# VHH binders against Geranylgeranyl transferase type-1 subunit beta (CDC43): the designs that were tried, part 26

Target 1, 376 residues: Geranylgeranyl transferase type-1 subunit beta (CDC43), of Saccharomyces cerevisiae (p18898)
Amino acid sequence: MCQATNGPSRVVTKKHRKFFERHLQLLPSSHQGHDVNRMAIIFYSISGLSIFDVNVSAKYGDHLGWMRKHYIKTVLDDTENTVISGFVGSLVMNIPHATTINLPNTLFALLSMIMLRDYEYFETILDKRSLARFVSKCQRPDRGSFVSCLDYKTNCGSSVDSDDLRFCYIAVAILYICGCRSKEDFDEYIDTEKLLGYIMSQQCYNGAFGAHNEPHSGYTSCALSTLALLSSLEKLSDKFKEDTITWLLHRQVSSHGCMKFESELNASYDQSDDGGFQGRENKFADTCYAFWCLNSLHLLTKDWKMLCQTELVTNYLLDRTQKTLTGGFSKNDEEDADLYHSCLGSAALALIEGKFNGELCIPQEIFNDFSKRCCF
Key: E = the ipSAE of ESMFold2; O = the ipSAE of OpenDDE; V2 = 0.75 times the mean of E and O plus 0.25 times the DockQ between their complexes.

## First folded at step 6 (VHH)

Design r19 (framework vhh_7n9e_1; at its last look DockQ between E and O 0.62; V2 from the best seeds 0.00; counts 0 for: pae E 2.1 > 2)
Fold by OpenDDE, look of step 7:
Structure r19 (fold): chain B 376 residues (1-376), chain A 120 residues (1-120)
Amino acid sequence: as target 1 above (376 residues)
Amino acid sequence: DVQLVESGGGLVQAGGSLRLSCAASGFTFSSYRMYWGRQAPGKGREWVSGISGSGGRTYYASSVKGRFTISRDNAKNTLYLQMNNLKPEDTALYYCATESDFLSEEFDYWGQGTQVTVSS
């Protein structure tokens, strides 16, 4: 019974809270030029605060007003007069006839509202069907992947826009939030089979997912989370799962390599990155990849904590990338804390503690509450 | 706009040396980790070396460790790769790249690359 010596939590909780709070407070004045990112800022900040046990619904409900104003419903100029809805990043960019609704902002908004427990809005105001229709329109019919927004001229997905696994996840997550749980539910709005085909096509030879046969931990997490939300992880072969696990374990920087006993096998070992995770082979560790890799492992196997070195990850985050003076987490030990890495670093720690839902990327408690209340 | 322009490639005999340069513009160069990657014909992209923003930390792939040296001049916004004891297997298009956040719209910035050919 290895008594997890609960060593004194090296986490500077108060500083982290302040860090995230500061970002929320700065939104009206400093980020006017980056309105496109405001929804993301809200999401990251609220997520971080929630992770550190702040009752965000009680304290930050005022942000709901802004978010609600950025919920847009519009009729597409198509033969069917299709009504779509979603969230925009800025109201200023409302160019007539330009659909500024995009998948990322929509997901950020929805997740933020969930964290802020705006259930009344979900039940009475939010048009889930029109949201789902927006997602439907974002799917590429030829590949099954998703673009982030619609072309303002054609009201179709732009062929020049990125359609990688990130947007697949975002699309499916939105649909999940809108009430889709079964393949049949998803099929009402998207071509699930084509989507699955696309995801499978992004499998790399040596395991994991990535573009152009270059495995990447972020893409892997997105793919696996998508599959999980679609209840389709079983579609992966056992071999692929094993290969992916192996690949992910090798992304943890360690003097001992993936196997506790393989000393000197990691020619790429950097002591400064000890315990951290790489996004790709032969790159430095990054705080965000702690989350992406751990989430991936979590989705693939129940024994993920035994396979990876969770203590070393914790040490990496708390000793190397945690900023004890300002709060937050940095990308690496040389940079200042930023909101993105602070959120994902915090999420990684929460995931290790069993307090984070990696599939929907929100705290587990919030997810549980959402699941109980939102009878779809 | 972020621009990366690689130079210094060429034809060299096995055992020879080359020095690659990458001129960077359009971003705060010193704030970003920089990498060298390469792509051999018919193979995927491989990262060969990385350097921290300050230049204090370096990373090398096992295949090039001890032979390649990455460096940077932040005042000149230039990244370098000294390649010694070159082997035929080092033949590839070499790219300079920035490190970007995964959730950013632009994942990685790459230059056009410089061709390195090592003859046996």
Scores: ipSAE 0.711, ipTM 0.885, lowest interface PAE 0.8, mean pLDDT 89
Fold by ESMFold2-Fast, scan of step 6:
Structure r19 (fold): chain B 376 residues (1-376), chain A 120 residues (1-120)
Amino acid sequence: as target 1 above (376 residues)
Amino acid sequence: DVQLVESGGGLVQAGGSLRLSCAASGFTFSSYRMYWGRQAPGKGREWVSGISGSGGRTYYASSVKGRFTISRDNAKNTLYLQMNNLKPEDTALYYCATESDFLSEEFDYWGQGTQVTVSS
């Protein structure tokens, strides 16, 4: 005998809107302290509000002023006096071995500006070539991977910084936003063949992508999104695509089995995780991995909604991690709601409804408007 | 920042027992899910057990279910793995691990490991 799950069967839209709005309202209009997280807070909050149909450009355009102040253009001490630009988390931060311009803050700012429809600034003031040159400098010449920021002594990517698939995704997403579409466009700024070689080297033997041959759904989503933006998903072998689909379907913790036509419980089954997705085998389900797994499936097969149990993941998100009192979504049923999981949990639901563009991590309508407006 | 230090490994005969410990520092231990993983020579990493921040939820891989028990002492910032009825197939380097949000620069944290060798 099955018992009914406590919790709402419907999304608490008004509470979610207030959750995201509260985070924007708590941001100081002026401050004397350093807030390095403000760019991420703006991105997650604006994204969440946009997913719940708030007209963010009309209501929250005042945040553009702060973001614009964090756009930095500088000249490198190199042979050509290369001009680069990007976004910083704090105007006064001094990092001993790196510049304060970094790939994550740059992507958060650009996506936020797109969602806020700051097209005049984006088309006339933002120096896309200097931004693309910053991305170019972050590429490792030997591996083709990307690091988050530059070493202050070499004006190149630091050899000790992380250069995994997350930074490959961020780099390519920035270049795509700057107007790169064809291989020739990307080749102007990066070694596209070396990047593809690096991504392919991160394939795991039995499917999925990861680091050190360990499959991981987050890295898989980053790799597949990068390949999609490079129009290179067809370079994956059919066997690898099939193996990856199978691996992703088995990440869903389900009382109904691992795949549509299989009824066996997975090794990580726990009733409190029922319907949720795990990031790796034998780990607990997590709200954000619903997004990373569903985005990956969407990119690999047109039939993804017929293969995974979308009703079960919807029930997991709404009944287990949705917070009906405060709004927002938590990482799991034991934690409080936070912006990252609230944004990605909302994005997973929107992706199921066909209203979210997973490759750039923004609502589909905003992507459509951006795509039509920012052409060559 | 985050530091994880495993101990308690060693050589035991099949059917024996070992208790592994992991001393954690640099983060609010009670707020994080903790995991034990292992890697045998020539094999990939296998996650064998996990525990919620409160300790109220645990899971086990099928290969260790009923033989291993994960526990934590949040006052001491310490994670444990009690291993009973050890088999030669349990021979591996055992890692203590935790993780942050995937988009965090340092999202995945592993200790240096402690070697467990089970003789037949």
Scores: ipSAE 0.770, ipTM 0.909, lowest interface PAE 0.9, mean pLDDT 86
Fold by ESMFold2, look of step 7:
Structure r19 (fold): chain B 376 residues (1-376), chain A 120 residues (1-120)
Amino acid sequence: as target 1 above (376 residues)
Amino acid sequence: DVQLVESGGGLVQAGGSLRLSCAASGFTFSSYRMYWGRQAPGKGREWVSGISGSGGRTYYASSVKGRFTISRDNAKNTLYLQMNNLKPEDTALYYCATESDFLSEEFDYWGQGTQVTVSS
């Protein structure tokens, strides 16, 4: 059993705050790569600060006001002269398409502005309809899934970009933030029937969601969050929900779970993963998969804390992947903290404490404030 | 560009041994956990073994424990799988792989694979 409740504080809150603050002022070059941009860096940083009780709107609202300039409205070169809008990331000369509006940058920027409580922007400057039309243009008409951006010359989605469950989640989250709630609201902009068909086609035989019948906790979290935002979780059969819960619980490495048998049979296996979650079968635990698995369980059943060993995953995060000298969380105990795992490790802890909104990936208090302030 | 190139597959009698290699390029090899996966005829892909960036931690599927040994040489950017006491059920296309962050544009990197066929 865990002893953390009776000992000194195990969370290095001040170090975590400094870790996230450094990223706002002096961006690490590793977050300038193809997978992370300025909008994501800001989102991860202010989300982390919010989780650790920093009033980010008061402290950073003026400082980050320049984000508004990343909102771009444009007219497509099509027969209808369609007006779309979205957010661009920072310009890096060696990264193709860095100046193009895309769905991920748009979601990160919108969520960041929600956390900054920039309500005037949502009420006066943001053109929700042109933004929703951008989402509409990103939907694949044949599959119902979404790509992240359009080819600026053809106004068609990039065939090189992924069109998986991650982008389905991003698309629906943007529309939800813009005010879509009912099926009729969403149907104004996207084909919800085709989207649901695509999501259901990604169900794996023994539970969970994934590509090519390989269940993956990240894809599962994206699928379940999308269905939750569409008020469509009830469209999943009870058997599939039960199989998915079982699959997710088996991702936790513990002396009472799947990894105990393999640890006992493999004398060279390092037990440092105990309590953590795998993203897929027969893979190492990883800080981010604690979040993806816990969020999935949280969306599937109100009993999720009774079903998994939350004290053990807390021990994994605090004892193995929390970096007490620098702040932040790492992927695993062999690497330095990075912004992505720091945000998601913090989010996993906040979810366990009931302080995190898993559907939109922001602190619950922030979501509640936005919901009260922005009428729809 | 991430590249993973497997070699060392072939035909072997049951009870025999093979050593697979995977040459890696386009990323900081020592910073990434590496895995071997396989796909047998009529089955889905499964992960067989994994190794930490430093090589200090290893993991094996129960079906191969005690027979397979994963290792890496970070100076040569090379991943290895020593397969001993091979069985017909080990027949599969074997892939080396690595995983970046799930929210990366590309997070899942697999090689082309090398065929291992075990005859009785």
Scores: ipSAE 0.541, ipTM 0.824, lowest interface PAE 2.1, mean pLDDT 84
ESMFold2 (binder alone), look of step 7: mean pLDDT 83; pTM 0.835

Design r20 (framework vhh_7n9e_1)
Fold by ESMFold2-Fast, scan of step 6:
Structure r20 (fold): chain B 376 residues (1-376), chain A 120 residues (1-120)
Amino acid sequence: as target 1 above (376 residues)
Amino acid sequence: DVQLVESGGGLVQAGGSLRLSCAASGFTFSSYRMYWGRQAPGKGREWVSGISGSGGRTYYASSVKGRFTISRDNAKNTLYLQMNNLKPEDTALYYCATEYDFLSGEFDYWGQGTQVTVSS
């Protein structure tokens, strides 16, 4: 509710474009040992370029052939001979009893192909029902949460994997891309009521979502985006929404306005973090939490820009974590730029400008074009 | 295969001191912020202290400020928490942690914890 005035800051757009382009050009050599994360690297690079108005479909369409090779369709060794599909991180598919299909690689590949405008893939190659069946098998039948992949012996969700709000988000985003919109659409493939029950069970007593009753802005963004894609944000109580908004606003580190005195007494306040967002209480501010917190606020209230100090977070990103010499954004002012923070820092700025769709983590114009062409 | 192993907990009387250690492996320790958190029975997790990768920046929860000191030895991949003037309300399981960027398939890593019990 308190206001602050800040001077103008400049985005080094050409340097950021070169930063993302460099990562795509050096992908095979400079990302050695990141074979399982190659889809994420492509996603963050393509997303960053799209945010800075590069026509990625014209310039990087040659990546589509490589990406399509990672789409696998297979028959499970079960009583029903279930056909599943999805994306793998590695093209080595000669292991007889293993599946390398997983939720994160699948989502990043699909989002990348949406940004590259591979509509032929979505219309003629993607078997949406088999992909949705893969997602279905990743759901825990007892708690409704999701794991990232299937166990090769049971052909069910892997018991060694974590099942948290990130995988709930990824699973629902994949189903949404496959055409699920109504509760009836989702219910064809997953137990939507159990999923909602799981998400609601991850509410913290003081607002926000997390694990072990610890509020976390990343998990909060995943939960709210999931609920938005399920058209179920209205199922949250007014009290929980207000508590969550209040908690998110207190994640912004501020030396200005009515929060100045509180920041001076706050053990987590640091001048280097001024204007940035922390992911959790008593932790340092971080470039990515600007995105997670602002996306969460955006999903909870139409007035979010009036409630948070958008000029302060803009100055934090542009003056403290933007790297003007190399391009890109770092996690904090002590580290070098990396793809994840460069993408999400850029996304946070784009969200403030009304140019980013936080629910699918892609530029708003790309989402609008996809929605017009792929009305499933 | 990130591993965090805490040690140094135990039973101590009010006003006493303990030094906790966390041995880290499986990642480039000096590149990551490190944290100490704690959880008392029936309570959620509380972050107590944090330190930057270089060790140049530290912060403390108000409940421990002036009594606890966080430090790190990057050559030994070890994080420390020096706890002085311990109070009964400091009784908790203490965790060493680092934070990864989770949408790319990374996640927070926690150690198993070391129990601190302060009696009066």
Scores: ipSAE 0.490, ipTM 0.781, lowest interface PAE 2.5, mean pLDDT 84

Design r21 (framework vhh_7n9e_1)
Fold by ESMFold2-Fast, scan of step 6:
Structure r21 (fold): chain B 376 residues (1-376), chain A 120 residues (1-120)
Amino acid sequence: as target 1 above (376 residues)
Amino acid sequence: DVQLVESGGGLVQAGGSLRLSCAASGFTFSSYRMYWGRQAPGKGREWVSGISGSGGRTYYASSVKGRFTISRDNAKNTLYLQMNNLKPEDTALYYCAKETDLFSESFDYWGQGTQVTVSS
């Protein structure tokens, strides 16, 4: 069919390890800075190392001290004097009635602590009820969605803040980490029925989830992971599940073997994108959408590997976006490797091997260990 | 910090042409893929065209392929859409977009848009 000038490459594991280690070395544990990306950098780096079989708990446990310093517990100036807690991206002077706690930094910190197996701190020092109350305060009472942080004057989310499916996922993931499993557990802290109503309202006519009635694989992964953590995937209709599977399979760009995928694309494919996944129709393939699309397929059907061209996406990742000299994965074949795409590209490969838990975005072995240890 | 300002829309007769511009600021323009999207009244959003950071690769929706041309001038931080042989169904608000690296395309930054109206 097509010419194969570059054959499949072996995963350059040692180079990937060095790539992630290099990023951790840019963050001395004693240094204080106002870098909002610092918690995310730690998460992506530890996650990448863990995917490549580095014993991160043994080797990088000393970095836990920096993350522990970013845990804040405070009392809101409200009628109930609500005690909340969470993680901040930067250490700032404590301001009365103000908090820099936000959902993304809280999730990144909790997942990093789990991967580093900081279970003693997690089980004895961390106040899971106050973490859950912070999440509770982030929920919109009208539509059931979530915002990332609180307005210090109202002690609730601003009406103009973004509150899409990404924050629904982050909120539910934090509550799950805090021990919520049943509907009764979640209902202690959030309006689960309103949240489910919001998620279902984000279904698109021809399948998938998105914003503004526009299908998007990233939002689809967030919605499906949220429903999985709520044990509510069965609430999706069979038709919607089938339409969503079909939509996701058509996100894979292919010049090989399947003229149906090629002919059903609403735009010419680019050979540089061959085997990769696009996030939306009429857009370029991207390393991270391999993860978002494959996670979504995995959650919708046990037969996803039989339906998806997993060899083609593996070849796309290893031959097009893997950087064999520096380690890491880039967004596409024209750009340099970065932490986000390196982590999610690695996660996509691990998911194909059955070694990754897509719902919490951590290795499956770590998820299994966590699930047996932490009772809220 | 990030700003995208579209211009060049207007009223045009079927078969006519328009050139849209998007002035970008607040980020390293040449490092990002850029896109043109549109939304007609009563319809969902449609991505029309995309261009790589270098300008070496382009992507078009089937509805506009052969009629629209996307281009960029990285020295001027400007994205363009040349629209030829316009049809009434091309009537829409047109906007340019920059994607972010936090979920990539999920965190698209949208400009305010420029209205294109094609009369029959």
Scores: ipSAE 0.502, ipTM 0.782, lowest interface PAE 2.6, mean pLDDT 83

Design r22 (framework vhh_7n9e_1)
Fold by ESMFold2-Fast, scan of step 6:
Structure r22 (fold): chain B 376 residues (1-376), chain A 120 residues (1-120)
Amino acid sequence: as target 1 above (376 residues)
Amino acid sequence: DVQLVESGGGLVQAGGSLRLSCAASGFTFSSYRMYWGRQAPGKGREWVSGISGSGGRTYYASSVKGRFTISRDNAKNTLYLQMNNLKPEDTALYYCATEHDFYSEDFDYWGQGTQVTVSS
């Protein structure tokens, strides 16, 4: 066992802060065609800054004005004149689906406002009931899954859009932010039993969750976070939990400790992936899957830090994908830093330190403050 | 829109060879990792090989290592899988795939597949 210095001395905190700040500063100069990504850019940037202890509420409150302008409240042309609301990615009508209220932009906006402490907006302007009704309309009545937006002709969930576990997570996260806690709260807006049935149907034979019976750590994180927000993790069988833990632990690529023998017998072992996590079997390690795998392990067992090699994933992130000159984290050691991997790599490190809430993808202190508020 | 079109499948006897091709369009091909996956009747999907955007790194599942070779031609936006010493258990629908960020709309794009059948 050889140890390098672990912890904050190896993290280039000032460079990471500047990396995230640059992405926020570039927003006014963004090309019109890229407006659809703007809400995500704000979320990842604010999240990254907050992880590195920047007082984002004091520095970046100007972005609240832009975000608030993207809150849309409208009346559906249906029998009941249903009032819905949510967030759009762009106000430009020529960008396909960008002006449509959708689940991802709504979640990114709400999480960003929470991190920016925009509680006055949540308490006075945001119509939680109409937002929850939008989520309700996105649920598929036959299988209980969710699509990202409504079909403008039917005012129901889009028949063309995918309805995988990512959208189940986003839908439940939005409802949770709107104040849903008990099954009775969720049942006011969605068919919770059908949703649970759908999630359980996405369990894979040997553990984990996925699509088309393929285990995937991203889908596993979405499913487990959804179940956690629904207070329903206990509905998973002990066997499935143990199988899933075992599957997740085997996603870590390692040449050290108890896994060295396995890695050397594994003909697909690549030293450049050492310590990193795969999203699924037989694929390259990736910075973001460190977060999805560690969040999943955290939700399944309190002993997760003793079961996985946290030193090795820390070394992978800090030595392989951290960019010490520019700040930020890349997908892998061959690519430049990007906002998505910078945010999730930082989140993975924060989760190891007990400073991050993986279920809502925000810092733990922010989650603790938010969860104490009775008005949301 | 991402489009992936596989070709080169067919019927071959055990010990034979096939070369699969995948024509890619609708994205900057050289910037993305590419993969070959397969699915046999009644079984889940299995990833068999991957290649980095530059072609500098490759991965193989243990079941195919030493027998299959993945390669790419970035000038032609084409991915290849050279399959040697084929076995009956290699019988499957073979998919060309690319993977973007997990929350992107193009996260996990698969082609329609090309059938490979290996007779004993």
Scores: ipSAE 0.637, ipTM 0.854, lowest interface PAE 1.7, mean pLDDT 85

Design r23 (framework vhh_7n9e_1)
Fold by ESMFold2-Fast, scan of step 6:
Structure r23 (fold): chain B 376 residues (1-376), chain A 120 residues (1-120)
Amino acid sequence: as target 1 above (376 residues)
Amino acid sequence: DVQLVESGGGLVQAGGSLRLSCAASGFTFSSYRMYWGRQAPGKGREWVSGISGSGGRTYYASSVKGRFTISRDNAKNTLYLQMNNLKPEDTALYYCATEGSFWGESFDYWGQGTQVTVSS
């Protein structure tokens, strides 16, 4: 029915390590340039190296100094003089009382510090309560979703800013890193019931999560990871979980004759996409959607490896998007390797091997160490 | 900065043909996969066709396969959709799109669309 291809050693580990190491070596020693991009570069590179068994805390701890300098603690110009903190993409305060603290940079910095095992900073210097108060301010009071940053004029989330499931995930991940575990912990900072209501409102009729009732595997992964961190996956109906599993399985492009993956939804196969995952119906496969789809399946059912063809997606990643000369993974077989796809392609393979924690997007060993140390 | 402008829609009889165009600017067009999507009255959004950056690979939804042909001219930064044997159920607003990284500031870039109406 299905044809399997064996060869875990087909991973060009040495080339992948060199790929991620080159990106860290090329970072400027000064604070000039794109600070937002630098935080993301550090995160993807450290994550990739950790996945390939490099001791990143021993080799790359020098990046902690730069990241620590981007930690800002400030007092809002509001009636309560609220103290917030987080990580910025810019160190320039060119607008009076402006704040450049934002959720994505804050999560990238925190995850990087965890991977670099900067626990002394985490436990003694980082003001977790002011960080959690920043997240609190980013929640929309009406719908419970989150925006990425605060409006400098109102010190609240702007009504015109995007507040999709990506920001719900980032907000909850930050609070989880700050020590929130129980509903009582989360309720200290956010309206958890209103957030859950928002997430449930983003369910699509025939399964999966998305925006504007369009199913999307990236949004699905964000929603499921958020629910997992809130210990609330059980709030999803069995019907919705089954529909979502079915939708996710139909995202895998397959021409190998495996009956459970044959579908009129994938009637037009592209050989270059064979084995890969689509983010949405009727679109090309992409390296990153292997991670988003597999993480979603992993969160919904313990039997996910028996339901999808893991060897087919492994073959897609290793034979079509892995770059054996440069190292790294590309978005698709026509493009060059980039950090985002290299990190998530590596993460997808690590997830299949049981070595990656998809809920926080870090290696499982690092998650285990973090879990033993951080109590709230 | 990214701009996508569709044209070529209109009213056509069943069995007829139309050619849609999408003028792209503000990004390196040849480096991006491009898509045509549609939204029919009272229905959800449907992606109907995609094309690789080089133009060497194409995809079609089963509903349009054999009738629609996607193509691109990278020198002119233009995407095309040739629609043949049009049916009343092809009536929809047609829009071209490209996508960035899911974690990017704006991962979906959409045109305003061009209306196609097929009379029976």
Scores: ipSAE 0.623, ipTM 0.847, lowest interface PAE 1.7, mean pLDDT 84

